# Designs tried in a protein design chat: VHH binders against q8ne09r852to980. Part 2

Target 1, 129 residues: q8ne09r852to980
Amino acid sequence: KFSDLLNNKLEFEHFRQFLETHSSSMDLMCWTDIEQFRRITYRDRNQRKAKSIYIKNKYLNKKYFFGPNSPASLYQQNQVMHLSGGWGKILHEQLDAPVLVEIQKHVQNRLENVWLPLFLASEQFAARQ
Short names: E, the ipSAE of ESMFold2; O, the ipSAE of OpenDDE; V2, 0.75 times the mean of E and O plus 0.25 times the DockQ between their complexes.

## First folded at step 1 (VHH)

Design a6 (framework vhh_8k46_1; at its last look DockQ between E and O 0.01; V2 from the best seeds 0.00; counts 0 for: pae E 7.6 > 2, placed apart)
Fold by ESMFold2-Fast, scan of step 1:
Structure a6 (fold): chain B 129 residues (1-129), chain A 124 residues (1-124)
Amino acid sequence: as target 1 above (129 residues)
Amino acid sequence: AVQLQASGGGFVQPGGSLRLSCAASGFTFSEYAMGWFRQAPGKEREFVSAIDWSGGSTYYADSVKGRFTISRDNSKNTVYLQMNSLRAEDTATYYCAKDEYSYFGYDEADFDYWGQGTQVTVSS
């Protein structure tokens, strides 16, 4: 299960390396950055703002989330765009936590249903476990 | 083959209006962002406006905000630029362009296909 993988540091590292060797690290990186944001206490407004901006700049662009290799379908990209208040808001303003949570769901879906099954069936997984 | 045919240009007096159309073929129009750029003689090409795949998000250059409106009809594979309150400085060849993605950029490099353009002349 993906939750089991997340709770085992060694297995998580093996999965990360597997994705890196397949030039597919962006999904796990995105998931991890959003998870870190969600774990910042609400009281740490400055840290949450900085992390939100970092995630926006790194992932919510045409090279990843709004690009051809997005973990989200075009319809799902549109839903995220609508939740964000449109392209201008994404380019120039903050992202609210509900938007980041929605993005993380799409990223997790591809990790669980595409990449994790490939990893578990791989020679890399068999060789290490 | 991808083809973009811009039309609707012409001669108009300051304060007048024109509507430009761009008919697209050779790709799934509803999946890509579209943009309008313009180029006056002896000047660099500049961004005018862009619209995402659905028509839900639009963006405008500061010089045209409040005067120009971009729209699209996915059933007709056409993007439009409604130009109101035209000024002499709006005189240029107007180009429609297809973005490489479903959401738009502002730089020429974000667009992979360009039409031949339609001339707009605003003069008394």
Scores: ipSAE 0.007, ipTM 0.307, lowest interface PAE 9.1, mean pLDDT 85
Fold by ESMFold2, look of step 2:
Structure a6 (fold): chain B 129 residues (1-129), chain A 124 residues (1-124)
Amino acid sequence: as target 1 above (129 residues)
Amino acid sequence: AVQLQASGGGFVQPGGSLRLSCAASGFTFSEYAMGWFRQAPGKEREFVSAIDWSGGSTYYADSVKGRFTISRDNSKNTVYLQMNSLRAEDTATYYCAKDEYSYFGYDEADFDYWGQGTQVTVSS
């Protein structure tokens, strides 16, 4: 049903607001930024590089993806670390597209399996039905 | 109570080697990143090296790259610093530190517990 939200702009905005109320807006922001990266054509390498660096700096840090409230377990974080080529590459370089796609999968999994069910069970959602 | 006990320092000639050890207790050692810092007399404490919870990622200050190697043995709750090709400028008190998370940063503020330190003196 996450795909259904993507096609309903009004309900998507309600979901975004729900996440903000629960201090969980980072998941949707991260998912959206990576989705935007995926929409940049491969031949626009400068735009892809700039977006990749932006995503890395905003999300791949101890405040989110490599922190205690990450959508990924420690072992999943280690998997991403291995795919990226290690901390040196994360800290000082851009990330390749496969790494960003893998991160997005973990983020989407939490959106779909944790936040979406809570949103659909919320009083605010039920009142609009 | 978190305790970090650094040892293995001493007097050594330029070009020599030392191996520092830091024994840890009071926390689940295998879940946290560890680091080494140093402070020469009259200078600010500076970052030397760090290692993540698993030992899979390491990082070094430019001044020690290629000469120092950080490692850890989670079965012994110990982090090590192998220091080769020592120079006079490496003279300092060396401190081990525990990061508050499983992956490390570069800032002293990222490390929440500090050991007593061990003195390394490189002199001809």
Scores: ipSAE 0.018, ipTM 0.389, lowest interface PAE 7.6, mean pLDDT 85
Fold by OpenDDE, look of step 2:
Structure a6 (fold): chain B 129 residues (1-129), chain A 124 residues (1-124)
Amino acid sequence: as target 1 above (129 residues)
Amino acid sequence: AVQLQASGGGFVQPGGSLRLSCAASGFTFSEYAMGWFRQAPGKEREFVSAIDWSGGSTYYADSVKGRFTISRDNSKNTVYLQMNSLRAEDTATYYCAKDEYSYFGYDEADFDYWGQGTQVTVSS
């Protein structure tokens, strides 16, 4: 269903606005940034590195992914921490693709199972149908 | 045209091993991530494993971690899935898939081409 939303640019924008209205746009931003990382050609190592570091700094902190309102459970957070090689690597190195994919999975899960249903149940959505 | 041809499936007893191969053609193999999915009867197709363009990064479903190993040989345009310690629940049709980009995904939507399935049956 989230994939359906991705294929509808107009509705995707409405979803983005919906999230923004609910002060919950970080999930979609994180998902999108990781998606952008995945689309960087392997030949552009500098851009991949820069994007990875950007994602790390913006999302892998105590205010979002490792915060109290994380899209991931504490257990899942710990798994990501372990997968990333610990705080040392998170703080000082770029993230590997598997780490980013795992993060995106948890973020997408919350988007699909929490926010998307709320969006589809909203009066705004109904008004457009 | 993009073609993905999987092979290596068969019958094996629990605890046994199989090695799947997927020969790719019709695109620049070394520029794309590859993945394996599987579908058991009556169940939805599920992600198994993926590998990035270089083979330097791999990703596994929790159900196969520690037992399956994905690899690739870009000189042969082939991706492999080494399956060890096979269980009855691993019985499924396995599909090789091409990722849309250089880095792997974990969702079917991340993949733009699929090969024909190869059957893996784990049974006593």
Scores: ipSAE 0.022, ipTM 0.465, lowest interface PAE 3.9, mean pLDDT 90
ESMFold2 (binder alone), look of step 2: mean pLDDT 79; pTM 0.799

Design a7 (framework vhh_8k46_1)
Fold by ESMFold2-Fast, scan of step 1:
Structure a7 (fold): chain B 129 residues (1-129), chain A 122 residues (1-122)
Amino acid sequence: as target 1 above (129 residues)
Amino acid sequence: AVQLQASGGGFVQPGGSLRLSCAASGFTFSSYWMGWFRQAPGKEREFVSAISESGGSTYYADSVKGRFTISRDNSKNTVYLQMNSLRAEDTATYYCAASDIYYGDFELYDYWGQGTQVTVSS
């Protein structure tokens, strides 16, 4: 279960290493960056703004979230685009928390249903013991 | 300078099939996402399908998934839409479009073709 992996730092690190060896670390990186954003208190506006802009610049482009290997379907990408206020707002403004939460849901879905099962069946998972 | 010529539309009965073609010229076709959009009478233009530059990724509207197949031939600068199990609700003018950065929102497509009419009726 993904929540079990999140509660164990060593297992999380083994999963991260597995994804890195498969050149597929972007999903976990995106999920983690959004999780860090969510843990910043609303009172720390400068930190939240900086983290939001970092996430936007790193992931909301054609090399990842709007690219060929996106964790979101085309329709889900369009929903995120609509929630963001369109492409112009993505390019020129920071993203709101609800948009980031929606992105994280799509990323988590692929982590849970594609990458975690592959990890658990892998030689790397067996070798960790 | 840029041209996208859509063809292959026509009249078919429900359950029939059509293959649409879009021939491109005036830009580096292999560097562009290609999409199909449609517009029914009195409705907004809606997304149908898209294919990445290499053809390695394809995307479909939920309403057409399993019935339509998008493909491309970069050597011929052509994108295709194979339409099977056609329904009355598929009746629309179909447009092909090119974008170098995105494939979902029609407002982000750089080049648009002339439409080809598809009518599904008994």
Scores: ipSAE 0.000, ipTM 0.104, lowest interface PAE 17.9, mean pLDDT 81

Design a8 (framework vhh_8k46_1)
Fold by ESMFold2-Fast, scan of step 1:
Structure a8 (fold): chain B 129 residues (1-129), chain A 123 residues (1-123)
Amino acid sequence: as target 1 above (129 residues)
Amino acid sequence: AVQLQASGGGFVQPGGSLRLSCAASGRTFSSYAMGWFRQAPGKEREFVSAISWSGDRTYYADSVKGRFTISRDNSKNTVYLQMNSLRAEDTATYYCAADYSELFYDTEAYDYWGQGTQVTVSS
């Protein structure tokens, strides 16, 4: 289901617009930015570093991932904090790819189990025909 | 570092089946997208199939869609390619590749290439 949506450009765009309409675009934006990071090869080290820092600054803060509306539970936030080497490392250093992958798992879980069911039951989904 | 070992190739008649395995060693296998590519004599390497790090997204070349199935077992650090309804045009050396990046059809996008395994389909 979700994998089919991710691979279908039109369905993905409808889902994106649905989330934007509900002021809930941050999960899909975070998932997409981490996905783009994962598409940069190790040969492009400067581009990977820049994208990692961008993701860290945009999402790994108290306004999103460590905030009240986080896709991760407090327990999961603490696990990510531990994997990252603590708050100081998050603030001042690049994050390793496995940490970003772990964050993407939590984001994808909410997209699959909260937002996708809401989208499929929505008038926006029906109207896409 | 990631080291890849492909296996499972062999000789099979048209309509037959084979299962290829790609065993990986290294700490971050579960963080890599995995792909299968093939090269027939005198031809360029072409994309066959890929699977995301979590296993929830799969991609197939049009020539193999509906016949091949890619899967992975992250507990065994292994990716599999189940090949059914094999045709003479599937004859090639099959390679597995790993990358943190997700799912390009460009062979140059993959950084880690395994040893090839030969598949020959003939009557």
Scores: ipSAE 0.000, ipTM 0.128, lowest interface PAE 16.9, mean pLDDT 78

Design a9 (framework vhh_8k46_1; at its last look DockQ between E and O 0.82; V2 from the best seeds 0.00; counts 0 for: pae E 14.1 > 2)
Fold by ESMFold2, look of step 2:
Structure a9 (fold): chain B 129 residues (1-129), chain A 126 residues (1-126)
Amino acid sequence: as target 1 above (129 residues)
Amino acid sequence: AVQLQASGGGFVQPGGSLRLSCAASGFTFSNYAMGWFRQAPGKEREFVSAISGSGGYTYYADSVKGRFTISRDNSKNTVYLQMNSLRAEDTATYYCAAHPWLDEYTYLDSSDYDYWGQGTQVTVSS
C-alpha cells in the first residue's frame, strides 16, 4: 500500500519516475510538498508561511485541484473552498495547516486507489521482481 | 501595537448563555489562529477553544464540546465564543489569544500563542 512504499526509498523513486513518464506527477508532487510542510517545525513561522503559499499557488488552481483533473470530486473541491474561507482568500492569502491536510487526504486517496495499482501492475515494476 | 480586547463576560445563572467577543488590532488578523483559555482562582490555565485563521477548523476542550461555539469575523477582526448551558464549573477569567499557524500540535499549548488579551470574567451562580 502507499504507506509501505513510503518506507522503501528505492521503490518510492521508481513510483515517482513511473508517474513522471505517464504525465501524472502532480499528485505525488502535491502530496510530497504538503508532507514537507508538515515536517517544518511549527514554530518556524517564515518557512511554514512561505511553503503554504507555494503549495496554494502551485496546486489550488483550475489546472489541478479546482479543475477537471483534480484528485477530488466537485463536492470535495467545494468543501475545501469553504474550509479555506472562499476563493478570494485562496488567491491572496496563505492556507491554514488543517486545510492542507484535507487536500493531502484527497491526493493520497488517488495515489493509493488509482496510481499505485497501475504502478504495481506495470511492466516496469514486474521487470524488477 | 498589538491589542486583544476581550468583552462580554458577566454574571449568569446556571443554564444561561453568554457571548464573549475579542477585538484584535495591530496584526493581520486572518493570518492568526485565535484561541480562548480560562483560569479559575487556584487552577492552572486551561484550553477552551480555538479556530483557524480562515475559520474553517475549530477545536474544543472535551469539557465544553456541544455547549460552546467559537467563530470569527475576519472583516471585523473579531473572534467570538458563544457559551450555552453554562455551569458553575465554567466560572473563570476567559482570555483570548492569537497564534500564527494553529494545527493539531499547537492549539493546546499556551506558550505557542504570541498575543494575549486582558481577560473577561464569567461567573455562573445562583
Scores: ipSAE 0.000, ipTM 0.224, lowest interface PAE 14.1, mean pLDDT 83
Fold by OpenDDE, look of step 2:
Structure a9 (fold): chain B 129 residues (1-129), chain A 126 residues (1-126)
Amino acid sequence: as target 1 above (129 residues)
Amino acid sequence: AVQLQASGGGFVQPGGSLRLSCAASGFTFSNYAMGWFRQAPGKEREFVSAISGSGGYTYYADSVKGRFTISRDNSKNTVYLQMNSLRAEDTATYYCAAHPWLDEYTYLDSSDYDYWGQGTQVTVSS
């Protein structure tokens, strides 16, 4: 499970490298950035705002989350768009914290159900067991 | 200066309806989640409802689910609380409050809200 991987720093790094070799690092990057956002105290508004803007600009665009290779289905993308207040809100500085958490769920889903199984089935992983 | 002005309170019979409004000024309204709390005499202030900045997420106390509806109009810097099927136990002073960044873990605690308005009294009595 993905949570198990998070508790093993060495294997997590191998997973990261695995994703890099498959030109698929964005999911883990997005998940990690949102996780970092979640770790910021809610009272630290400036830091949360800065991080949310960073995440929004990097991932909430047509090149990734709303792109053709999105970790979310079209339906899920539309849901997120609606929940985020539409493109007008996305283009604005601040998003709702729950929106980012929802995005992370979709990203985590692909990490767990697509990439993690491939990683665990890889020769590289087997060689380390 | 930050200001939250609540209105819409009053006297109503059980089963009746009221619509509270809270007009905000002095901060970027759309960047804040908004919430409603209430406090009855001799009781602790309790969470009623909250809505995220974009309005995409709403939260309700179990005691008001299905009866109360929170909404907001960011173009008017106003948050609303539609209260239907009012009960005597809903009698309280209702407060509007602003939350810096609402999530599933922070909406319930009043201490997480940065700005508070003056209360508006709601009295449900036959």
Scores: ipSAE 0.037, ipTM 0.429, lowest interface PAE 3.7, mean pLDDT 90
Fold by ESMFold2-Fast, scan of step 4:
Structure a9 (fold): chain B 129 residues (1-129), chain A 126 residues (1-126)
Amino acid sequence: as target 1 above (129 residues)
Amino acid sequence: AVQLQASGGGFVQPGGSLRLSCAASGFTFSNYAMGWFRQAPGKEREFVSAISGSGGYTYYADSVKGRFTISRDNSKNTVYLQMNSLRAEDTATYYCAAHPWLDEYTYLDSSDYDYWGQGTQVTVSS
């Protein structure tokens, strides 16, 4: 279960290593960066703004979320683009907090339904200590 | 200087419609969520509606859902409140306000809004 994995530090580290060996770390990095953002209170405005800009620049581009290896379908990418206020907002302005939560849902879906089953069936999982 | 100018209030009969506007200046409008609050004489200021900086997310008080629509035009630095099917209990001074980071935990609390405009009076009476 993905929630069980998140609550076990050792299992989480094994999953992270599994993803790294398969050159598929971006989903977990994106999920983790957004989770860190969600834990920053809006009253820490400078920290929250800096983290959102970092996430925007790293993931909301054609190399990842809007690219061919996106965790989101084309339909879902278009919905996120619309909710973000378009490409100009993504490139030059501050994103709304709820759009990052929506992105995290798409990332978590692929982690839960693609990568976690592959990990659990892997030799790496069977051999873990 | 930061300014929010609300306009569009007036007298209307029950069942009528009004559109309020709030023109903003002095800050990066698209980085702020915008909200509408109202205050009737002798009452506390209450939440009406809010819209995220992009316009992708909207929030409404239960009393106005289905009747009021909030929208914004970031190219004009303006937020709007379309009020349909107006009732006598909608009579109040309506205020627009700017919020730095709108989410499900902060949109209802007027103390979480940084900037406030002058009110515009709405009177619904036969």
Scores: ipSAE 0.049, ipTM 0.488, lowest interface PAE 6.6, mean pLDDT 86
ESMFold2-Fast, scan of step 1: ipSAE 0.006; ipTM 0.315
ESMFold2 (binder alone), look of step 2: mean pLDDT 79; pTM 0.799

Design b1 (framework vhh_sonelokimab_d1)
Fold by ESMFold2-Fast, scan of step 1:
Structure b1 (fold): chain B 129 residues (1-129), chain A 124 residues (1-124)
Amino acid sequence: as target 1 above (129 residues)
Amino acid sequence: DVQLVESGGGLVQPGGSLRLSCAASGFTFSSYAVGWFRQAPGKEREFIGAISGSGDSTYYAVSEKGRFTISRDNSKNTLYLQMNSLRPEDTAVYYCAAEDYGWLPFSEDEYDYWGQGTLVTVSS
């Protein structure tokens, strides 16, 4: 169902609005930003670097990925930390694609198993076109 | 060079089981979404299922009704399709495919790399 939602612009917009009204847009924003990074070709080195740094600064902090509302468990957060090379790498350097893919996996898991079921059971989904 | 090589096809009797493998090389396998398709003679290519790079998310065509399971082993750069309770209508050439930069595989048009296929024949 998640892939169906992503491939339908109107359904995607309803889901985005649902998440905004519940102050829970961060998961979808994170997933989308990582997806955009993954679509940048290796030839666009400056764009890949800038996008990687943007994602790191916005999401890999105590306000989101390493915070109490993280899509990842404490164990999974430590796995990502290890894969990233520790706090020094997270704070001062860009992240490699495998790290971003691992983060996107955890974000997608919560979108599919928590937010999508809530959306499908919501009045907002029933009222959609 | 990016390569995908299917294996494991063959003749199997109705009700039997078969496991197909797809060996990948030339790219970082764990960063790609990969999937299985099949094509029977005279028919369009049909989606069977796909698995995310990490292996945490899988997507299946509902028509398979739980008979098929997709999995991957990133340490071996290999994709698998376990097929159970096979029927004559499952007879087809089975293809594996990979998507560059891991976009979710919603259609065959989204896959960048394809194997040459392996024939599965379900007959008595």
Scores: ipSAE 0.000, ipTM 0.099, lowest interface PAE 18.2, mean pLDDT 79

Design b10 (framework vhh_sonelokimab_d1)
Fold by ESMFold2-Fast, scan of step 1:
Structure b10 (fold): chain B 129 residues (1-129), chain A 125 residues (1-125)
Amino acid sequence: as target 1 above (129 residues)
Amino acid sequence: DVQLVESGGGLVQPGGSLRLSCAASGRTFSSYDVGWFRQAPGKEREFIGAITWSGGSTYYAVSEKGRFTISRDNSKNTLYLQMNSLRPEDTAVYYCAAEPDYFSGVYDDEEYDYWGQGTLVTVSS
């Protein structure tokens, strides 16, 4: 059902607002920023590099992906850390599509299995007209 | 905000062991990645090791990996450095530090926001 929500702009906006009212927007923001990166053509090297740096600075830190409220388990965080060149040794040039896709999978898992069920059961979803 | 205080330094003979402690004040210690650095007379600060906020991952300077062990006890707001098989070359002031910038690297002392005052370790016969 998450793919259905992604294909409906109005439903996506209602879900975004639901997450925002619950102070839980980071998962959807991270998913969306990675999706935008994936849609940048490989020929636009400067835009891809800038977007990957933005994602790394915003999400790959202890306040989100490597912190206590991460969508990834400690084991999964360690796997992403290894893919990224190691904690403290991450270079902007080493953050490429496979790493971002792996991060996006963990983020999507929590969106689908935690937040989407809560949204569908919410009064906000019932009143979404 | 956090304040850090090192203890456990002193004089030890070559081949001996010491355990250094770093006591943290403040509610956010359990959320911080923390590390140990040392500074020998006339030299710049040198990275020793770091441990993530959860204690799940540790990182060491390659030269120290077999002799030094970093650990933490978040219930006591304390960071530890176990130092074994000490050598005269290990003589230095040892510092604990907190909250490095992940993107600039835990190995760079300039990336840490909070520092203790240091504890002197002298390895000599």
Scores: ipSAE 0.000, ipTM 0.206, lowest interface PAE 12.1, mean pLDDT 79

Design b11 (framework vhh_sonelokimab_d1)
Fold by ESMFold2-Fast, scan of step 1:
Structure b11 (fold): chain B 129 residues (1-129), chain A 123 residues (1-123)
Amino acid sequence: as target 1 above (129 residues)
Amino acid sequence: DVQLVESGGGLVQPGGSLRLSCAASGFTFSNYDVGWFRQAPGKEREFIGAISYSGGSTYYAVSEKGRFTISRDNSKNTLYLQMNSLRPEDTAVYYCAADSTLWYEGLDEYDYWGQGTLVTVSS
């Protein structure tokens, strides 16, 4: 279970390494960066703004979220784009929390339903002492 | 000018340790994910590991087997690689790199590269 992974640092690290060996680290990186954003308090407005801009620049592009190996379907990509105010706004403005939460849901879905089952069946999981 | 400058390489005996540094200048270091790569003679450049802009996330190649640790100090604009229990097979030129995936600019995964520092593990 994904929530069990979050409560165990060693299991989380083994999952991270498994994803890296499969050239699939971006999903976990994206999930983690959005989770960190969500844990920054509203009082730290400048840090939240900087983190949201970082997430936009790193993940909301053709190499990941809008690319051929995106965790989101074309329909879901268009939904995120619309929530971001369209192409013009996504390039120049910070992302609001609801947009980041929506992105994280799509990323978590692939982690839970594709990558976690593969990890649990892997030799790396069996050898994870 | 954007620059990444590696240092700390040299000759070390098997079982020894080295700490590599990468000094960044000419860009806002704290906004970039940064990582370490190495290239042994006659081999392709391989990924060692990376650390997120805040230091909150690290990603390692499985082949390092817990011997290498990446850290950063944003106040000093410096990336580090701590290498322990070094083996002759770790002999390589070590490179640091900075990653910006700014879609509107069409940048590669690693935008900026250092020139490398040689690590030789031999007795």
Scores: ipSAE 0.000, ipTM 0.124, lowest interface PAE 15.2, mean pLDDT 78

Design b12 (framework vhh_sonelokimab_d1)
Fold by ESMFold2-Fast, scan of step 1:
Structure b12 (fold): chain B 129 residues (1-129), chain A 126 residues (1-126)
Amino acid sequence: as target 1 above (129 residues)
Amino acid sequence: DVQLVESGGGLVQPGGSLRLSCAASGFTFSSYGVGWFRQAPGKEREFIGAISDSGGSTYYAVSEKGRFTISRDNSKNTLYLQMNSLRPEDTAVYYCAASGPSLEDYLEWFSTYDYWGQGTLVTVSS
């Protein structure tokens, strides 16, 4: 289970290394950065804003989330665009928590349904000790 | 029976310093990430910072960085918060908390804090 993986440091590192080997680290990095954002307290407005901008600049572009190898379908990309208030807001403003949570759901779906099954069936997983 | 007990709170003048301690029992302290939170009257609970199970990594809320230092002594099952240059705005009940078994690099971000102390009051006033 994905949540079990997240709470086991050794298994998490094996999964991270597996993804690096397959040039597919962006999903786990994106998931992790959004999870970090979600755990910042609401009192830390400056930290939340900075993390939101960092996530937006790193992932919400045509090289990842809006690119051909996105974890989200075109329909889902359009839904995120709508939630964000359009491309102008993505380019020039911070993103609200509900938008980041929606993005994280799409990223987690691919981690759980594509990458985790491949990892569990891999020789890397079998050789882990 | 898991227990976290804070001590060291009290009245301090603005610009002063205090060191809080948190004594842990009933679990393997050296296997847990631990952190400090505070709650001022009428406000939500606020994260201050956390330290990994080994003490090798520390994480701070940006607003408190540079004035507060977190440390631990696994041989004494004790967590510390050193507070310097205290301001009236630091007046709060301070809580220590233990997360589940550590994702060390993600203590602040991933770990849910399952165990909490009863808190110790810090009042900063002239």
Scores: ipSAE 0.000, ipTM 0.097, lowest interface PAE 16.8, mean pLDDT 77

Design b13 (framework vhh_sonelokimab_d1)
Fold by ESMFold2-Fast, scan of step 1:
Structure b13 (fold): chain B 129 residues (1-129), chain A 124 residues (1-124)
Amino acid sequence: as target 1 above (129 residues)
Amino acid sequence: DVQLVESGGGLVQPGGSLRLSCAASGYTFSSYAVGWFRQAPGKEREFIGAISGSGDYTYYAVSEKGRFTISRDNSKNTLYLQMNSLRPEDTAVYYCAALDSYWESGYYSEFDYWGQGTLVTVSS
């Protein structure tokens, strides 16, 4: 169901507005920013690096991914840290695609299992009526 | 308001063992990585190692492998450094340090919060 929503621009916009009214936009924003990174060709290294740094600074902090309202459990947060290859390398290098894909999976799980069912049961899902 | 307080330092004979503790407060200790550093007289601050929030993953500086072990007890908000087979060159002030955010403002070579340090002297 989530893949169906992603392929319908009008339904996607209604879902985005639903999340915004519930002050829960960060999951969809994070998912979208990682998806945009994944679409940047590997040859465009400067753009990929800039997007990776933007995602890191915006989401990979205690206000979101490593905070109390994270889409990932504490165990999953530590797995993401481990995938980055140790503390010295993590601090000096951009996040590679496998790390961002793992983060996106955790974000997508909450979108699919929490927010999408609430949206579909809401009065805001008027596009299907 | 993050606070880190080291304890357990003292005088120990060469070949001896010592366990240092670091008590953490002011943040969700189990959510963040913490580590140990030391600074010997006349030398730069040296990284010893770090441990993930869960305790499942540890990263050690190559120079300390096998003699030092880092562990944590999240129920007590405490970080530990077990030091074995101590040598005179291990004499230093030992600091615990915490990351308050994995990547809050970009790449850093340093930890964000530091304790006051505890002196370890290895001498006969």
Scores: ipSAE 0.000, ipTM 0.137, lowest interface PAE 11.8, mean pLDDT 77

